# Designs tried in a protein design chat: VHH binders against Protein FAM237B (FAM237B). Part 5

Target 1, 88 residues: Protein FAM237B (FAM237B), of Homo sapiens (Human) (a0a1b0gvd1)
Amino acid sequence: DFEFQKGVLASISPGITKDIDLQCWKACSLTLIDLKELKIEHNVDAFWNFMLFLQKSQRPGHYNVFLNIAQDFWDMYVDCLLSRSHGM
Below, E stands for the ipSAE of ESMFold2; O stands for the ipSAE of OpenDDE; V2 stands for 0.75 times the mean of E and O plus 0.25 times the DockQ between their complexes.

## First folded at step 1 (VHH)

Design m4 (framework vhh_8k46_1; at its last look DockQ between E and O 0.86; V2 from the best seeds 0.00; counts 0 for: pae E 3.6 > 2, unsure alone 63.6 < 65, grease 27.5 > 24.2, SAP .746 > .668)
Fold by ESMFold2, look of step 6:
Structure m4 (fold): chain B 88 residues (1-88), chain A 121 residues (1-121)
Amino acid sequence: as target 1 above (88 residues)
Amino acid sequence: AVQLQASGGGFVQPGGSLRLSCAASGFTFSDYYMGWFRQAPGKEREFVSAISWSGGSTYYADSVKGRFTISRDNSKNTVYLQMNSLRAEDTATYYCATDYLEWGSFTEDYWGQGTQVTVSS
């Protein structure tokens, strides 16, 4: 869980993690819908509602899938931020 | 009705390998995520692995990561689990499942019969 929380990186580089880059956020969310072949509407809200569904799910393994997708999102998002911003 | 038949279980020694198969019918196999689960005596059923309908994305429980590989052949309506470096704690009945990540939907007889894997020296 701590790898998912933006707070881990926020304590190291607050200026970057305080300002959500909406372009990176949207692009990474939509890309993961396609990359993970999710059966959801192709929009940002649908992606994050599905992530909450996985997080709350009682079905075995849904939490593992949630953590994997969340880690991929974070990695992509940080890379996107670095490409558009300087300093972390 | 949905039918899932897991097979390929058996006895192996620690460090050995085994390949499980799961034949599926009664639904459009290529439209669904497939998963593997296991249940040991006295324990709850646990997640092992899952694979997207094209095979482009795979997931593993931490306990099997690096040792097990999930794959599928949509032309044969079959999902596989290659199990390497087997350990005693991998001993369980293994089940395959369909419709794993579809929101709020499950088919009748979701799990099938399962196949026994026993790892003992």
Scores: ipSAE 0.305, ipTM 0.671, lowest interface PAE 3.1, mean pLDDT 79
Fold by OpenDDE, look of step 7:
Structure m4 (fold): chain B 88 residues (1-88), chain A 121 residues (1-121)
Amino acid sequence: as target 1 above (88 residues)
Amino acid sequence: AVQLQASGGGFVQPGGSLRLSCAASGFTFSDYYMGWFRQAPGKEREFVSAISWSGGSTYYADSVKGRFTISRDNSKNTVYLQMNSLRAEDTATYYCATDYLEWGSFTEDYWGQGTQVTVSS
């Protein structure tokens, strides 16, 4: 559910619009599973379920990790968009 | 049984440095995230830093970013916290923790004995 995923990230990026590049979105999600060494299924839904878990977790520190991953995702996503716009 | 033994705390002046160590046993060290928390008197325990299985990913509380560095040596079952540019507000008992980011798990977090860090002039 793409709308669900946007909702998770909305807390740090309120400027998320409907015009999301799905290719970049998916690629970045999967890449971060590897980069962050997340022990989850290697799919987009699993990534965002994990992100939701961290965001809503009451355990200390989980929100900090959420913010870190979310920021990296956004940075990576923006870079992906820019690269695509340049034909790369 | 899971055991975490933190060490390296002490007294330092502001601007000083300390290096904490946490020796782990009783579990497959490289299969778990490791982390550091701290608790000051009268305050709740707060997240300080975490590190992924291989050390490829690290996380920091905003209050310690740029000053603290977490690392691990899986061959020694040890996680470290290099603390530079220490401030009075860093004064706390520091705790080592594991199983911090175990996805899908409702297992209890494991905490070791704390080590006291006191930053004062």
Scores: ipSAE 0.631, ipTM 0.819, lowest interface PAE 0.7, mean pLDDT 89
Fold by ESMFold2-Fast, scan of step 1:
Structure m4 (fold): chain B 88 residues (1-88), chain A 121 residues (1-121)
Amino acid sequence: as target 1 above (88 residues)
Amino acid sequence: AVQLQASGGGFVQPGGSLRLSCAASGFTFSDYYMGWFRQAPGKEREFVSAISWSGGSTYYADSVKGRFTISRDNSKNTVYLQMNSLRAEDTATYYCATDYLEWGSFTEDYWGQGTQVTVSS
């Protein structure tokens, strides 16, 4: 379901903007996904719209590798933001 | 039509290694993701690994991460799966697939013929 989007955003600390942190974005993309091949823009709205598109494209017997990687990517990105915010 | 021919399966003992190959034809291979899936007797099909168009991004199921390596040769229209440290639970028919016409989405309609891997003492 789409509760993933709401739950992850709610975990972001007060004062963190919705704009992409390029340092964390680059670190995550080098680890999990080559965003150049996905042809997506580097902003939060584009990422969430991409996630919604993938989720709506799902059907029984259908595996979407981008959806699973996008979820892992977002979790790593949020962890990176929190780490930098807290100086850890 | 998309055609995918998997090969390289066989019988091996636990801890052994195998290299699977998948020869692709009927589409522009270098424009598509390629993946490996498996199905054990009486079980559902499960994702094993995937590789991006250029080979720059690779993806693995948790159960095979660190043991299997996916690679591709776009000049030969072939994707490979190097399987190391094989376990009894890796016994399955292995299928190669492409995300033909769908963004990173794999459906059984485009899965090729499988190759049987049996890991037994």
Scores: ipSAE 0.143, ipTM 0.556, lowest interface PAE 4.1, mean pLDDT 74
ESMFold2, look of step 2: ipSAE 0.244; ipTM 0.623
ESMFold2 (binder alone), look of step 2: mean pLDDT 76; pTM 0.761
OpenDDE, look of step 2: ipSAE 0.151; ipTM 0.582
ESMFold2, look of step 4: ipSAE 0.234; ipTM 0.582
ESMFold2 (binder alone), look of step 4: mean pLDDT 76; pTM 0.761
OpenDDE, look of step 4: ipSAE 0.442; ipTM 0.750
ESMFold2 (binder alone), look of step 6: mean pLDDT 76; pTM 0.761
OpenDDE, look of step 6: ipSAE 0.007; ipTM 0.247
ESMFold2, look of step 7: ipSAE 0.253; ipTM 0.629
ESMFold2 (binder alone), look of step 7: mean pLDDT 76; pTM 0.761

Design m5 (from m1 with A98R L100F Y101S E102Y G103E F104E D106L Y107W E109G Y111F; framework vhh_8k46_1)
Fold by ESMFold2-Fast, scan of step 1:
Structure m5 (fold): chain B 88 residues (1-88), chain A 124 residues (1-124)
Amino acid sequence: as target 1 above (88 residues)
Amino acid sequence: AVQLQASGGGFVQPGGSLRLSCAASGFTFSDYYMGWFRQAPGKEREFVSAISWSGGSTYYADSVKGRFTISRDNSKNTVYLQMNSLRAEDTATYYCARDFSYEELLWSGEFDYWGQGTQVTVSS
């Protein structure tokens, strides 16, 4: 469902665009694509548009791959933020 | 308004145990990551531990891993920090914090602090 998939992207977009730690963001990569190769490593809007492109490219049966990539990216980003906040 | 009331601090000898509690009000508690931070005199505030909405994910600073356990009770709007094997270096004012998030299900990595902390002294 396209509307449901847009909702998933909306849920992660505020976290990606909200005062992002660029070091942690650059440390995270998608399973399918290196963000440096796409030249979007410092542009959170370009990353959001890339996630929309991935969602649009999903076919029936492939939706779980997109959800897993989104979940894994967010978990890695969160873990990196906590590591950097350790009073160093 | 949002309120976070930390309690349970006190004086304990090295190797002792203490349990901190944080009572939350003014927001939907189960929608937020909760965390503990501490600040010793003359030092910056440092991260101690964090827990997800359901309690399914927990995170710890390397200095406390294996000794401290974070937990929560969403029915009581309370987050806890069980501190075991306490060391003199754990002496600090402990603050509970709510993630600085405007959306359900999101964790932003930023935390809010509200009110007074609770003092933990490990000495003698």
Scores: ipSAE 0.000, ipTM 0.115, lowest interface PAE 15.4, mean pLDDT 67

Design m6 (from m1 with A98K L100I Y101P G103W F104Y D106Y Y107G S108D E109S Y111F; framework vhh_8k46_1)
Fold by ESMFold2-Fast, scan of step 1:
Structure m6 (fold): chain B 88 residues (1-88), chain A 124 residues (1-124)
Amino acid sequence: as target 1 above (88 residues)
Amino acid sequence: AVQLQASGGGFVQPGGSLRLSCAASGFTFSDYYMGWFRQAPGKEREFVSAISWSGGSTYYADSVKGRFTISRDNSKNTVYLQMNSLRAEDTATYYCAKDIPEWYLYGDSEFDYWGQGTQVTVSS
């Protein structure tokens, strides 16, 4: 759930829903997604709104490539934040 | 007008390989995601793979992960699908598609044009 994941991030670092962790964001961009190709700003709220739009655009029987791209990026970003918080 | 010409299909035995090509014209190829879909007789058209504008990001259906590789050559306006370890269930007509200019609003379900397609038959 997006709302649940957003809540998890808020508990790890208060305010990250307004700001990004640049180190984790850059690492994810280099590995999974060329953010310039997506034309998405490096802003958590803009990315969150993009994911909400993709969910609303989803149709039964149709595979949504962009939702999967966004979800994979988000999962990696959250994993990076968690590993930094826990000292991995 | 948008033109997409898929080629490279044919007959192959299980475990074999084929390389599909899609020649594109009528649009600025390097500005669009490109993808491959397939349709077997009596089944709905399904997503296979997609590639970003630069080729930096690639996406695959779970059924083909590890076996198929998508690539593109922006200098030749061509997208490719390398199919390895082919199985009987890969038998289908394969289509390439251009995503719409507003791809980020509609996802791959709104691919703009499918082209003619190329038949792949995997049989012993």
Scores: ipSAE 0.005, ipTM 0.151, lowest interface PAE 10.9, mean pLDDT 69

Design m7 (framework vhh_8k46_1)
Fold by ESMFold2-Fast, scan of step 1:
Structure m7 (fold): chain B 88 residues (1-88), chain A 122 residues (1-122)
Amino acid sequence: as target 1 above (88 residues)
Amino acid sequence: AVQLQASGGGFVQPGGSLRLSCAASGFTFSDYYMGWFRQAPGKEREFVSAISWSGGSTYYADSVKGRFTISRDNSKNTVYLQMNSLRAEDTATYYCAASYDELFWEGTYDYWGQGTQVTVSS
């Protein structure tokens, strides 16, 4: 459910940065989001801080960017996690 | 001096195609997001499309998705908008703009072109 996933990402994103699956994060970022192109460091801390910034921003455009990234990233990240947990 | 020169507008019939170009000078083009905005008579200026520095990421307003394609050539300091399947509601003056920090928020775009008129009518 996208609205549920968006809420979960928003509420816990900084808190799970250290425990995030780096392989799944890297696969998602290389496929959907050019973090270097976005002028942020290609690392998990920079990504989560950027997402938090976009979500909290008062600029209308920033919220649209947040929605697009949150939907695409969360779907692919969860799929990757499930694949790696049960991926024989 | 910073300049953005939009061109390629004109008169077309519904279902037709046009390609807009925006030639940039006076800044480091490859460091800027480029966007296209449009304004129809009696309407507010609205977002149409945006492209990241390398062209690796593109974004579109829902009203133009699947019909318009944005691209850029950093070696020529030019951004393009390919407009297919044009409709009467696409009639507007089209503006190109450059932003250092932002893709969608019009108010944060740093540099603006003078615009090119697109008219879609039978």
Scores: ipSAE 0.000, ipTM 0.146, lowest interface PAE 14.6, mean pLDDT 72

Design m8 (framework vhh_8k46_1)
Fold by ESMFold2-Fast, scan of step 1:
Structure m8 (fold): chain B 88 residues (1-88), chain A 122 residues (1-122)
Amino acid sequence: as target 1 above (88 residues)
Amino acid sequence: AVQLQASGGGFVQPGGSLRLSCAASGFTFSDYYMGWFRQAPGKEREFVSAISWSGGSTYYADSVKGRFTISRDNSKNTVYLQMNSLRAEDTATYYCARSYLGWRSPYEFDYWGQGTQVTVSS
């Protein structure tokens, strides 16, 4: 569920939940699975469940992994939005 | 409570085969990566193999690739390690463990089973 997925990032970027582009959101989620060598099936919901686990984990380092992936997602998502707004 | 019970170890000659099993209880088995690790006397615990929640992805240490096969049966809450072409260097206590995600380090696994001893000797 998309509403659940955007909630995972709300702690680092509350503004990301406004005016969401669902195509960019899904494309970036799938790209990050490949880019970050995540060992999960290529599934948007699986990616965001992994992100939630990392964010809420009490193991050392998991939150830092979460922040790094979330920042990469945000950068890619913004780039996707800009590409679509300038596509002619 | 989370429980992992490893079994299937024993004595085997070089070139032989064994199948290890790890029976899980106390959690939703299909939500977790399962891994096998081994530890020889006086050595560090090392990664052997891991399998994703669905069985769609499998991972192997270079030393066992092509000889060992990991599999799981989510209906039986069990993960297996089929070990073929066994070598003296495979002698170790084998442990199964669960991880929500991540498989490259023992520290990514939060629960460990009691080990099962594998001895490969002539």
Scores: ipSAE 0.005, ipTM 0.146, lowest interface PAE 12.0, mean pLDDT 79

Design m9 (framework vhh_8k46_1)
Fold by ESMFold2-Fast, scan of step 1:
Structure m9 (fold): chain B 88 residues (1-88), chain A 125 residues (1-125)
Amino acid sequence: as target 1 above (88 residues)
Amino acid sequence: AVQLQASGGGFVQPGGSLRLSCAASGFTFSDYYMGWFRQAPGKEREFVSAISWSGGSTYYADSVKGRFTISRDNSKNTVYLQMNSLRAEDTATYYCAKLPYYSEWGFLSEDYDYWGQGTQVTVSS
């Protein structure tokens, strides 16, 4: 559920479009599991459930990790969109 | 038993550098996230940095981003913290910590297991 997943990041990224590129969204989610070496199932739902856990935590340490991963996600997602807009 | 021995602390002037080391034993070092925490007198323990089990991912507290670099050598069972551009506010006892296997609950001081005295860093003129 991409609407749910966008909601997790909405407060920190007003620049996203309401229409998402599903391939970029999924690819970035899966890539970040690998890059951050998260010990979770290698699927999009597991990634966004983990992100929700970090975001809803009242603990500054968890929220700092959330912000780090969320910022990396947006950077990768924008790069993916730019690559696809040029047919690359 | 898990043992973590932090070393490399000392006295430096503002703007100086130090490299901290943490020698680990009693567990399979390459299977775990490792982190650094610090505690100044009268303050709570604060997260500083963390590194994934392969070294492929690193995390930093906003207060140290751009100044500190965490690294590890799995062949030596050692994690390092390179501290540059030190400030008076960095004065603290620094502790290394082992994160539990399930990293989705990590990055809090109580989520880490550690055994060590820490190493004192004092930044003063």
Scores: ipSAE 0.013, ipTM 0.388, lowest interface PAE 7.3, mean pLDDT 81

Design p1 (framework vhh_8pnl_2)
Fold by ESMFold2-Fast, scan of step 1:
Structure p1 (fold): chain B 88 residues (1-88), chain A 122 residues (1-122)
Amino acid sequence: as target 1 above (88 residues)
Amino acid sequence: QGQLVESGGGLVQPGGSLRLSCADAGSIFSINAMAWYRQAPGKERELVARITSGGSTNYADFVKGRFTISRDNAKSTLYLQMNSLKPEDTAMYYCAADYEFWGSDLYEYDYWGQGTRVTVSA
């Protein structure tokens, strides 16, 4: 669930430092994403800013593709944060 | 409008050469495959050449032996070297890219630029 995962990230994000968040992002193979261009701030707002960017880049009628991208990005980002917050 | 920017077109005499470039400025996705298309006056848009991320190429019969497609994956830039140009090569040239997101074929996109004009005339 998209909204449920948003809540999960919000619950764990206070325990994540900016440096750990960036390492996690890189470890999740987001090597082609320009964080500076996307203005990502390593909290729930950063995710929504990225989603707004993707929404503006989508073609009309590709709503399901947009949702799948959003879901995959969210799932990976949450998994990455969870892995780093617990160590090993 | 487009995330791809074509350049290098111009006016040349028959037998001349041009090198077209296509830059993916600001893409947040990896590029799987890239292609050059053209649309000549009074004709439909047609595929000229295609190249995969691994470097495999495919050419239309009408350019085989004269054009060479290549890419620089580090710069996300596509090239078309056009030799022995003929009046029949006069067209607007467009580049297109297929993208992946996390390696998923489900997230393929076709991005088209504004095009670059090639005119071959005495």
Scores: ipSAE 0.000, ipTM 0.106, lowest interface PAE 14.2, mean pLDDT 61

Design p2 (framework vhh_8pnl_2)
Fold by ESMFold2-Fast, scan of step 1:
Structure p2 (fold): chain B 88 residues (1-88), chain A 121 residues (1-121)
Amino acid sequence: as target 1 above (88 residues)
Amino acid sequence: QGQLVESGGGLVQPGGSLRLSCADAGSIFSINAMAWYRQAPGKERELVARITSGGSTNYADFVKGRFTISRDNAKSTLYLQMNSLKPEDTAMYYCATGEWLEYFDSEYDYWGQGTRVTVSA
């Protein structure tokens, strides 16, 4: 995915595109790895926003990425889903 | 950072099986996504299978039902079980790791030397 690689490089620049916070995306991706192995406490809002991004993406591969992450972080994903289903 | 070493390739008849291994001498194998790629002579490298740190798997359509990717974090080893091999599977097979873009559909950054698989009658 060359578009994401270019975006990741741009995320360390002050002139980052506003449409997507690519620095947050990169941090979220790396944090998922850390959570899985080191049991580090996450920013739950960042995780949920990342999952929503993947679900709403127009790129075909992103739904598979969403499914993989949802499977690996099932408890966190379900907790987010249940907490956000009330009144929404 | 990691050192990847592929093994297990060889010559087999169509319909045969092979098990590829990728040993990672690096200390962070358990937290990295791992992938198998292949490249036939004169062709682009293509993704065969991917496995996340948590064990979620994805496969290219051309190997679904025939190949199984797995990992052993205690041994820092990645595997590819290849069944029902076809002449079209003939290629160099490469192990890759993705440190920063683990969950994205992106090219992985670290490659091993490869192991050759030949499927010939």
Scores: ipSAE 0.013, ipTM 0.170, lowest interface PAE 8.7, mean pLDDT 67

Design p3 (framework vhh_8pnl_2)
Fold by ESMFold2-Fast, scan of step 1:
Structure p3 (fold): chain B 88 residues (1-88), chain A 120 residues (1-120)
Amino acid sequence: as target 1 above (88 residues)
Amino acid sequence: QGQLVESGGGLVQPGGSLRLSCADAGSIFSINAMAWYRQAPGKERELVARITSGGSTNYADFVKGRFTISRDNAKSTLYLQMNSLKPEDTAMYYCAAEGYDFLSGWEDYWGQGTRVTVSA
């Protein structure tokens, strides 16, 4: 259900903050995250709203597809953070 | 997924008005941003007006002050009120809903269009 899946999303995104996210989004020209293509803004609220939109748009029986998409976005965010810590 | 159906087009004299509507048959969610585009003969399709689910609007410079976009989420219907029509407004008008499908990614849902002709 919706509330359960929101809990799953929260569990894979610990410690997200607006300050860190704004710097990360500005620094990363991620090929998979194109603002024009995805039609979102670079900030925490946009990220969570986009994930909620994806979850609500999920086809019946496609829970694993939702998890894969959520994981891919988390992996891109983590990669951006790691690139910052390495002076990129 | 959703199918958009435009209506309200027709032939009108310069200075006249038309109201276009776009019904989504209930498959497009109210969270989607929606837009009106137009395409004149031999030209590219261009954005006329856009509205978010919350009602924030954006207009092309060439229609500001003349056209008004609005939506009725309870009826799943998008509107375009066109005033002070000019011959250069002659085009096929399309409505679009911005969407995401988990299998195909981002896809806009388009209608078939409704023709607007402003007499020369």
Scores: ipSAE 0.000, ipTM 0.111, lowest interface PAE 13.7, mean pLDDT 63

Design p4 (from p1 with A97R Y99S E100P F101E W102E G103L S104W D105Y L106Y Y107L E108F Y109G; framework vhh_8pnl_2)
Fold by ESMFold2-Fast, scan of step 1:
Parts: C-alpha cells; structure tokens; sequence
Structure p4 (fold): chain B 88 residues (1-88), chain A 122 residues (1-122)
C-alpha cells in the first residue's frame, strides 16, 4: 500500500525516532543508485528535503521519480528488517 | 533546469554601496537555501552570506554589519545589499543554490552562476 509506505517515510523526516533501524536506513540508501549518485545516502534530512522537492515540483516526471524512490526504499527497508530479525 | 543569473556589479569608490541580484529561472527557488560567494584574483571562493528557505541568515565575519542578504520568493530572486564597501571587497560575486550535500548540483548539474564583478577603487 503506497499510502502506508508514504506514512512510514514521513515518520522518519526528523531523522530521530526510537523505531528507525539505522543500519537498514543506510543499506537502503546505498542500494538506491539515484540516492547514491546524489550522495545523500547517510543524511535523512537531505533525503527528505529531496523527496519533498520532487513531490511539490510542477515539472513532468518529478512525481514519477518520487514514486519510484519511495516504493524502492520501502521494499528494501522491509527486506532489511526481516533479514536482521534473525541476527537480533 | 534554468541558470542562475547575477547582476548589479560595478565600479564604486570606498564607502559606496551596491545591490546584487540573482535571478533563478528554476521552479524550486522557494524550497532551496541560497548563498552568495566571492572570489578575489588569486584566491579561493569564500562564502559571504547564506539564507535558508525560511529566511534565517548567516554572514561571514568580514561582512557582518555591512552586507544584507535577502530573498523574494515570488520573483525567484536573491539579493545582496552591500554597504560601506572596502577595496578588500573587490571580487567576482557568485550566486549559488546552497545544500550541505550539494543536492542541487547532483540533481541539476551546474549550481554556479556566471558571476558579477565588483570593483572597489578610488
């Protein structure tokens, strides 16, 4: 559910929550080629500002970039959490 | 998408004033922090002043009390009001979209304008 995924992204906008898994956050950032190319993979605030820019942009295509990043991030983050549940 | 276009430079005497303008043809001016940099001959570019999207300002010590940075989001324009100019202020002045992570640079490429020349001489 994309609306649920957007809610999860919004909840980490301040960068500091007790429920964020920092290792999975970093892993997801590093595996998204666009985020790695933008060199914002380790900065939650910069990532969120970028997402807000894409969402608010009136240029064609920016919303598609927003959707693709949001969906890819959610999928990778969930997969990482599941893999780490066996190590913790 | 869109270039930064600086204007307002010129030749002034010590103690004079100039107002620099930076027009941003991009659609995201109101979201971005913006900055003025300068580069004197033979020196590295240095930060002069910075303004956040919300209007908070920061100044280099060498311009505090003399320069004022401001923005007009409706016109997508950044300003630098320069008062009490000194010969040491002689430089090319550059407008920049400012991000600690160089976010604008990696998103859109060239984040520097062409610059505007300021000469302070008797």
Amino acid sequence: as target 1 above (88 residues)
Amino acid sequence: QGQLVESGGGLVQPGGSLRLSCADAGSIFSINAMAWYRQAPGKERELVARITSGGSTNYADFVKGRFTISRDNAKSTLYLQMNSLKPEDTAMYYCARDSPEELWYYLFGDYWGQGTRVTVSA
Scores: ipSAE 0.000, ipTM 0.108, lowest interface PAE 12.2, mean pLDDT 66

Design p5 (from p1 with A97K D98V Y99E E100Y F101W W102S G103D S104E D105F L106G E108T; framework vhh_8pnl_2)
Fold by ESMFold2-Fast, scan of step 1:
Structure p5 (fold): chain B 88 residues (1-88), chain A 122 residues (1-122)
Amino acid sequence: as target 1 above (88 residues)
Amino acid sequence: QGQLVESGGGLVQPGGSLRLSCADAGSIFSINAMAWYRQAPGKERELVARITSGGSTNYADFVKGRFTISRDNAKSTLYLQMNSLKPEDTAMYYCAKVEYWSDEFGYTYDYWGQGTRVTVSA
């Protein structure tokens, strides 16, 4: 659920807009998944389920890992948007 | 998995500068968040600066305005430019990266280098 995925990131990145470019969103998610050797099938749903797991984890350090991955995702997403906008 | 190798540490007088480097061997550098930590004798390891894959940076208050973290994805290298060094900056400096996946129940973990020694003394 895309609305759910936005909610997860909004908890740490206030100002995530409603007008999300879905192609950039999926491309960034797949890039992060495809460059990891997960022991499961790689896809956008797997990435967001993993993000939810990290966010809800009670283990020390997992929230910081979640923050780092979410920041990397957001930076990649913004870069994707800028590459497609006028003047870049 | 990856191996991180730090370099650039040394002895410097107060007010001096050093540039630390961290080379990442055996991993995909461009997608990892990277960080510099330090540990003074008898103290806990503490975060100095962090940089995301896209280049966003965070600094500890005690180095803000004096240190600059940067990365070169083409060279798979992380840097820390240290200016206006103080005796309180004396420590072993460690490079770290965040891995997104491990074989143990899907948990992630940080990989660490061996460290490079920075000594600031008159």
Scores: ipSAE 0.000, ipTM 0.144, lowest interface PAE 13.4, mean pLDDT 73

Design p6 (from p1 with D98R Y99P E100Y F101S W102F G103L S104W D105Y L106S Y107G E108Q; framework vhh_8pnl_2)
Fold by ESMFold2-Fast, scan of step 1:
Structure p6 (fold): chain B 88 residues (1-88), chain A 122 residues (1-122)
Amino acid sequence: as target 1 above (88 residues)
Amino acid sequence: QGQLVESGGGLVQPGGSLRLSCADAGSIFSINAMAWYRQAPGKERELVARITSGGSTNYADFVKGRFTISRDNAKSTLYLQMNSLKPEDTAMYYCAARPYSFLWYSGQYDYWGQGTRVTVSA
């Protein structure tokens, strides 16, 4: 469920789920995944499922890989939005 | 480090075809993704097409249905078949390659060629 999956990331980054620009979203997902996960590079749902998997795999403590990836994704997404706003 | 070398550019009439090639001099260990970029005079460099080692492709909207990207993994060679060429396709065409990485990258390509010129003119 795409809306449910968005809710998971929104709990740590509320702004990401409002008025998502799907063009920038897809572009960002294409650049974060190496290895065989490249097969999902044009699939937003598959990217969200990957983010959910990372969240579930985190251990209690000071380091959270999911948060680092989510923050990198958010930064790239914002950069994409900025480039579209100022590219004309 | 070696460099990627493009070839196949030239002057062609509108509606014509060209096939670009990009050869890795054997210097890049385990190429993951390769791409064609272009840059017209006075314009920014833009992505034309991308291909992964497994053959998955992406195309810019302005070339869909006209251009085909392919690669020969055994030869580490990238191709771009350009059909139905338009004056707007006139540009320097660049080959780019990215090696395999376990790090998360922002679509960056580490290796670039010097470019090959494509001119579409009557």
Scores: ipSAE 0.000, ipTM 0.097, lowest interface PAE 15.2, mean pLDDT 65

